# Designs tried in a protein design chat: miniprotein binders against Probable L-asparaginase (ansA). Part 5

Target 1, 322 residues: Probable L-asparaginase (ansA), of Deinococcus radiodurans (q9rrx9)
Amino acid sequence: MPASLPRLALIHTGGTIASRPSPDGRGLTPQTPPALPGLEGVQVSEHQPFNLPSPHVTPAHMQQLAHLIEQLAGGHDAVVVTHGTDTLEETAFFLHLCLPAGLPVVLTGSMRHAEEVSWDGPGNLLDAAQVALCPQTAGRGPLVVFGGDIFDARTVTKVHTSAVDAFGGYPGPIGRIDRTAAGPQVHYFARPEPRPTFRPVTLERRVEILYAYAGWQGEGYAGALERADGLVIAALGTGNLPPELLPLIAATDKPVVLATRTHAGPILPVYGYAGGGATLVEAGAIPASFLNAHKARLLLLVLLNLGASREDIRRVFTQGVF

## First folded at step 8 (miniprotein)

Design D12 (from X1 with L27R T34Y)
Fold by ESMFold2-Fast, scan of step 8:
Structure D12 (fold): chain B 322 residues (1-322), chain A 80 residues (1-80)
Amino acid sequence: as target 1 above (322 residues)
Amino acid sequence: SKIEVTIKGESPEELRKALWEVFELARKHGAEVYFYIEGDKITFTIEGLSEEDAERIAEEIKKLAEELGLEVEVEIRREE
């Protein structure tokens, strides 16, 4: 074996890509991790820190994965993670917050299981490995590769419950991989950008999300605030809430982050009516910039567990670097 | 010491089974396993072993391949 072959770490965490129908008719259950297909000229190591459906993956598991990737960084040129699709974007974003951009890390999974016609697992896994080993991938931080599209961890989201091309997010993919007669072709539409990284030791602090709807008057706010160290509210439009939320937000010293239930676009604190974004920010609410609610939750969780002040938290969110 | 193992199989499923069994054996000895696939063969490099552990695990791999009905070649190399 040539000593100069690139080294790839393949980390399995579970999901449909590793699932098969149960013999007892209980539906899909975690089974053996998938084989890496069709890679030649690469040395591969395999790891399985846990094997869970992605709805069971917690921030503690995400931190365990981050620690494993750091341990592997000195001995490998790239990392591929197989993951269930339901929380894959959250794990990718947690890694984006906690890992330096130097080692290529690519997450992937599948929408179909191994016994379905046109199982997407092997193709996604091969694409992820080829992207991870592509020289142009260096410096981009954690990426998600799915259906030939390459997504940034900051913006990627699962946009469909059952489609094979289930991942998207505005403004869409930052690159693409295609399999051609001349071999794999990787093309990036965006340049790598520098970002801060964070190293929380514990994750004991809690963050909850509340979802605004037409007619919501702050139901659930008091209970969530009692349980949590910080809150994220998926607000309306550019960051607007009913007037009942204004005095509630003004009265708390805990950080309250405004995200939006709108699928794309930043929080813009421009409305001056009671509960409008400008009044909420004046009362102490923190705009999430472009982050959706569950990614804003992970950023707030990391910052609170670092002991960051409300002013530090506001600065990090307001700069919109994530 | 490093162990280099080449296993030949007739199907991807046989090679996958051999792959996972070799990983399990190496992990029990605290070693790291790298593999390289070329056609109908898998080549493994097992790193982080003492010379004594390398001889032992090489024998275990040969025995495993025999039980699985696979062709195997094992070479032990000293780290330079």
Scores: ipSAE 0.012, ipTM 0.451, lowest interface PAE 9.2, mean pLDDT 84

Design D2 (from D1 with T34Y)
Fold by ESMFold2-Fast, scan of step 8:
Formats: structure tokens, sequence, C-alpha cells
Structure D2 (fold): chain B 322 residues (1-322), chain A 84 residues (1-84)
């Protein structure tokens, strides 16, 4: 075995894992981050670029975190990020887009705070550290570890508001970690996939999301298009909208990415009725592949801020090379 | 033999105003609707195409479309073509 110990960077960004009930009874407030529990034979450096509830985390904070991780890469073998669960999947995906796959990065958090019975924070943190340091994790890009499950940043989604096993996605976890008497055991069910890295300097260009519902006739489309440089529409099923949107989408030179409000599955341009996915793609809509609306928004945001052409944006989304 | 009704509108906003009515009309007759969009410079033209099997039904649909357009204050061109 090598004489030098593995080097882990532990980065705290906030969330329930670092929260405790306020002494004045006003609910949960950010407190000091938890110490890394029960991990021996590892050199740990600790960092806190911000301490926010995850609904307050913005793409600018995600970029700040990416820059910190890049700065730490030369001195560390792995990174663990503690994060609030509400936007954790967006931060994970932003890091996936902006960081090379070489340094293992694992994000985690907790659903329960330190004073609740069966606080999940220490277990999730220990699991995340052990997964990040596992040799089999190399080349997989940023991952989310939660409740013993290991998730890919492109597909992980918070699927429950309050369950301790709140994270899921389709096709589900790409691996698991179990704690045994013989130590941690990590099992992966999927192979690492190569991907490009996207490194925008600024995030000044804007992307908005519109949500389709039964009876929606494109309300809010014109206003969103005026404010934003690109749009994502969470459409119906495999990527279908009402007919009113077909001529509107065809008339704009701004990228309109077609995602779905459906929990899982790719955009498929199979329906030929007016407003069906095939007609929207023919009109110039860009299918979001397997990405949900808020992840499609982050990819479009990054590409627009790189000055990517509409054709480059279409290629990235449709070929799934992200 | 099939018959097509083509409705041409000069802008996406005008097309949006009549799109739902055209779709409802086609559904009433059990017909399919297709959209074609042509962009030239800064101008966008929209064509709705409705396909039916009965020429008399196509003429009725065309007349209903003209009435709907008049009610909405839209300028449209409606054309019926026989498709063998």
Amino acid sequence: as target 1 above (322 residues)
Amino acid sequence: SKVTIELRVDSPEEARKIAWEILELARKYGAEVYFYVERENGKTKVTFTIEVNDPEEAERIAEEIKKLAEELGLKVEVEVREKE
C-alpha cells in the first residue's frame, strides 16, 4: 500500500445536514457544519464557500463551487460536497457539465437535522466519503450518494418531499454502498461514460422554464421569450404541446428546448398531430433527450453563455454528449 | 380519394388565434390537421392542412373556416384541393 494517506476535500454549502432548531423556536436555521464521522486513515481539508438553504443556491453559487473544486483538484484524491436537498440535483448536474471526470466528486445531504431521531446526516456523509475514495468511482463524474444509493448527476431527482430515501430517478441508482463488519462495500451497476467539459466565464445569458398543463395555450411564452435568451418547455408525455405553440416556436431564432413534465423517459418526436412532438421538432424545437426541465435549463444556460450556436446546442442535446 | 383544405395565415399570432378553432372543427369532422410554417427574412406564413374523404364535407369545412376567420377579424386564404 502507498505510504501517503488519501486526500479528501470536504466542502460544506449548507442545508438540513448543517441545520438545527433555532433556540427561539423559529424553525430550522443554518448552524456549523458537521464533522466528518468515523473516517480513519484519510487526510481531510475542509472548506465552506457559502452556507445557504438550497432554495437560495443560484447558478452563480454553483459556478463558485466548481471553481473551488478545480482549485483543489491538484492537491486531493476526492471531493465530498454537503448540500441542501431541494436543489442538490441541479448543483450536481452543473458540476457534471463544468468539471472534468478525472477527480471524483460526490454530493450528499440529509433529510433530518441533528436533533431528530435517526438523523441521516452522519451516515450519508460517511457513505459519500467512502464512495468518493473508492477506486471504482474514478471517471464517473459528479455523483449523488444518499441512503446508501449512488446516483448519476444527469438522472438523479428528488422524488419525495420528506422521506429519508428522498432521491431517485430513472433508471434509478447506478450503484450502492453497504457498511459491513469487513468494511464498506461499493457496487456499481453501470459503466463510466466519457463526456465533454463546458466552461463558461459568465452566466449573464438567461433561460426560463414554462410548464405545460391541460388547457395551456401558450400563456407566458411571449413574455418569457422577451426576457430570456433561451427557453425550456416542460411539455406533455413524449414532448407534445397544444397547436397554438407550433407557429410561435417556428417564428423564433432563440433556442426552445422541449423537455417533458413526465417523470422519466426521453423526448420522442413520434406524434404527427398539430402540436405533437414531430411537428414541434420540424418547427425548430430542440429535444432535451433524457433531461428533466431544470437540468435541460442548466445545460442550455451553460451553452448559451459559451456562445454556442443554435446548431451546436441542438447537436449537444440530441446526441446526448454532455 | 382524399380532399385537403388549406388555410393560409400571414403571421404566427394570427395562426395562434384561430388554431384551436381549426382543431376543434377538424375533430368535429373526424379529420386530421397538419401545420406548415414558412420563414422568409423576418416574415412567417402558416398553413393549416385538413384532410377529409368527402369533397362536400371539405367545402363545408372551408366555409366554416371563412366564417371563423371573419368573426376573429383575420385575413385568410382558404383553398380546397382534391388528392387522388
Scores: ipSAE 0.000, ipTM 0.309, lowest interface PAE 13.9, mean pLDDT 85

Design D3 (from D1 with L23F T34W)
Fold by ESMFold2-Fast, scan of step 8:
Structure D3 (fold): chain B 322 residues (1-322), chain A 84 residues (1-84)
Amino acid sequence: as target 1 above (322 residues)
Amino acid sequence: SKVTIELRVDSPEEARKIAWEIFELARKYGAEVWFYVERENGKTKVTFTIEVNDPEEAERIAEEIKKLAEELGLKVEVEVREKE
């Protein structure tokens, strides 16, 4: 293996891709990470900053991962991260916010464990490595590769609890990798977009999410606002809430970001009834653009921990440049 | 060759006060910013590093950082050096 070959960092964080049935019958537990299979002409270094089911991954772990990737950047041409699927989209988005676009970073995982028929782990890992090393991947920031599809960190979401093709989101994949007789072929359907990077020193500021439902009158809002430095509300449709929320939002100086419980589409402040999006934005609410609630939470968390003002936070969200 | 601007701040709390302005300034110039935390004599210092290709832009960024620090009442150390 010559020293001039491409260098890939493989970072394991846990999840089903590294899970095996427990010999005591307790179900799936984190085990030895999978080896990178069948990739020739590449030098690989392996790292394991933590080994957790993805529901146990916190923003502090995501920041630890970002720091490791920055340390590896000078010695590597690309990075692949294996991760549990339940919070993979949040880790991908956190890395998108905190890392420059210059080093290719690809996240992947699996829906089936190593002892299941048609385990998707090795295929997803090989695809992720080949995408990460593809020259056309440069400048795109962190990406998610799953089932041959390539997803943007800002829009990717887990859309199914158990399907092997569990990842999607609107507008869907930005590219695809196919295995051909001539080797792997990567096709991108979208161009790279310029974006800033955000680098918080600490993550001490707290952000909570509230979920709107038919008949909700703001239950839980006051308690959440007392505990947190900012809030995200998964609102209705294009960003609408019941009229009870209007005076509550108007009365706080803390940032309140409006996301939507709808599966796709941006927040649009078009409705003028009491609690309609236009009235909430007039009262000081911040539209989340196209981000879902948990990604909007991560952006708000990062901005608050940078000491951004409420108006700076509004500008970042409303301009949609992140 | 590349030029780097290094900004040193004497605490994480003071770093938070200027961090947003530093990141927005880097974004304005199309530059990337990194931070580095170090401990000296029981104190935690934070260094921001901005990398650009143009020496004239580096000098402008350094001047804007010094002005921002003055406006925020912070004492900072700013250094511009050629990289590579």
Scores: ipSAE 0.000, ipTM 0.157, lowest interface PAE 19.0, mean pLDDT 83

Design D6 (from D5 with T34Y)
Fold by ESMFold2-Fast, scan of step 8:
Structure D6 (fold): chain B 322 residues (1-322), chain A 84 residues (1-84)
Amino acid sequence: as target 1 above (322 residues)
Amino acid sequence: SKIEVTVKGESPEELRKALWEVIELARKHGAEVYFYVEREGDKTKITFTIEGLSEEDAERIAEEIKKLAEELGLEVEVEIRREE
């Protein structure tokens, strides 16, 4: 094997891309990891730190994956991770927070398994590898590649339960890869952005998410606050809650982050009625910027496990420096 | 020591199984596997380099790889080299 070839690390973590129907007919189970399509002029190493359906992936597994990627960084030009799609966006964001931007890291998966007609696994895997090895990918940190779209880890979201093009997010993809007769064409619509790296040692601090709905009066808040070190609330619209939450948020010294159940757009604390975003922020709530609830949870989890103060947590979220 | 393994076959499934068995064998011994895939007509050729093995482990792993390839009906060539 020529030693001058670029080196790609392929890390398998499980998911539909590695799944086949169970012999007992009881659904899909993890099996042999997918075949990497041949890449001319590339040396590949393969790794499997765990093999789990993505609903079983925990932040501890995400940290294990981050440590493996750091170990591989000195010997590889790029990393591709195959992952189940249900929590792929959470793993991608955790890696974004905990890895430096220098080594290209691309996550991908599939919506269909290997026995289905038009399995999307091989195409997504090839696209991910080609994006990871593209010089323009350098300095961007972890990315998600799916259906030819390239997504930023901070904004990518699974937007459909079963569509092959299941990933989207606000403001949408930051680039694309297309296959042509002349080879792969990678186009980025956005420039790389500098960001800090967070390095928690443990993840023992707990963060829970509460979901707001019409008529919610804070049911579940007290119990969640008793168990957790911080909370995220998937609030209404631009970050609004019922008036009952205002005195509850004002009374706690634990961080409460306002995200939104809305599919797109930032938290904007502009409403001054009781429970409006401006009143909640004045009471001590922290707006999540553009992060959805589960990504805001991961950022808060990381910051709490670093021993960050409430004021430091507010600064990181409100200034969007992550 | 290094092991360089060349495996050839027509079956993508058997080749993929051989690849993963080789990776698992190397992992048990704290070694890393690098591979290169190329096509030769109707056959696929995979060249593996396994690095970080002792002489004793290299000989044992080489024999296990040969047995695996025979079980899968794959053409195999194994070379053990000292790492420089």
Scores: ipSAE 0.013, ipTM 0.528, lowest interface PAE 6.4, mean pLDDT 84

Design XA (from X4 with L12P)
Fold by ESMFold2-Fast, scan of step 8:
Structure XA (fold): chain B 322 residues (1-322), chain A 80 residues (1-80)
Amino acid sequence: as target 1 above (322 residues)
Amino acid sequence: SKIEVTVKGESPEELRKALWEVLYLAMKHGAEVEFYLEGDKITFTIEGLSEEDAERIAEEIKKLAEELGLEVEVEIRREE
């Protein structure tokens, strides 16, 4: 008897990887997604829950994708998702929160379309499939594979608008895949870690992001707080804001999460001046740990839609296990 | 070892309270938790535990359920 062949689900959601120049020369238009490069000895199924430029992808689409992946899990050994690069990191993090850690899911895309010289699509697809099927990928949850680098969903960020190696983040990749004469080689630099899986039924609760700048006195805060069930503030440095925000944060019972507009590093509530991180946390603000603002928004969105209390939300963010 | 926990409650509020308490307890012990909310019950699977830790966590979950006034069933499974 021959051994069972591995089964791979390939899910297309849109983006440059599936784009072609318009026949009338008016820029790029969505086209049929490219076929996965040949994988001998692998059974592939293909799915397209939606076909959107990634700026049009919403958390509701991310939840639709999560539900599809759960449906496919019983019949497949691994999943690869092709996605536009602009919000890929948000979709990856949403999937990280809402899918079991043991399910191998890899997201990828491309910076160049199929008719450009040195199209990166086929290479990224092949790398993503090989990483997803690698036994060492098990237990890591959703990952992003791009330009041969393997990224954790919690830290991956698009760091460049147009570079082919557009993805990065701090501390950087957790692994790499290289194509050698002996075949593909996958190396991980970090261990898998235990984490919970969150399963919201609805996403009706709302979270907004505010961006701090020199001279900001809390403009937009009251309006955002009225519309939303929780807020994320992209604060300054290690989590600092102007003094005007201290009494505003102290006065609300809605969760306010402090992230940073800085490119890397965790929130550290160490400054004691009015509006310094220590005073804001004492007033009730919740530090985002190492999450950037848009990922902190998705975690807060998921927790609010599960009915978590402010104390529960603080505990999840501060324990850093998600 | 692996722990399977089923908690039954009469209201969504009771189930949500049980959900968050069990989740935090498991995370405190470094365990991986999967949970599923289904009607009047929540099912948890807690993995990555030694037999000794599994027994300790199971006892803490039973104590928590008693404190919350909830019906709880806990099963410990070996191997895997």
Scores: ipSAE 0.000, ipTM 0.282, lowest interface PAE 17.2, mean pLDDT 83

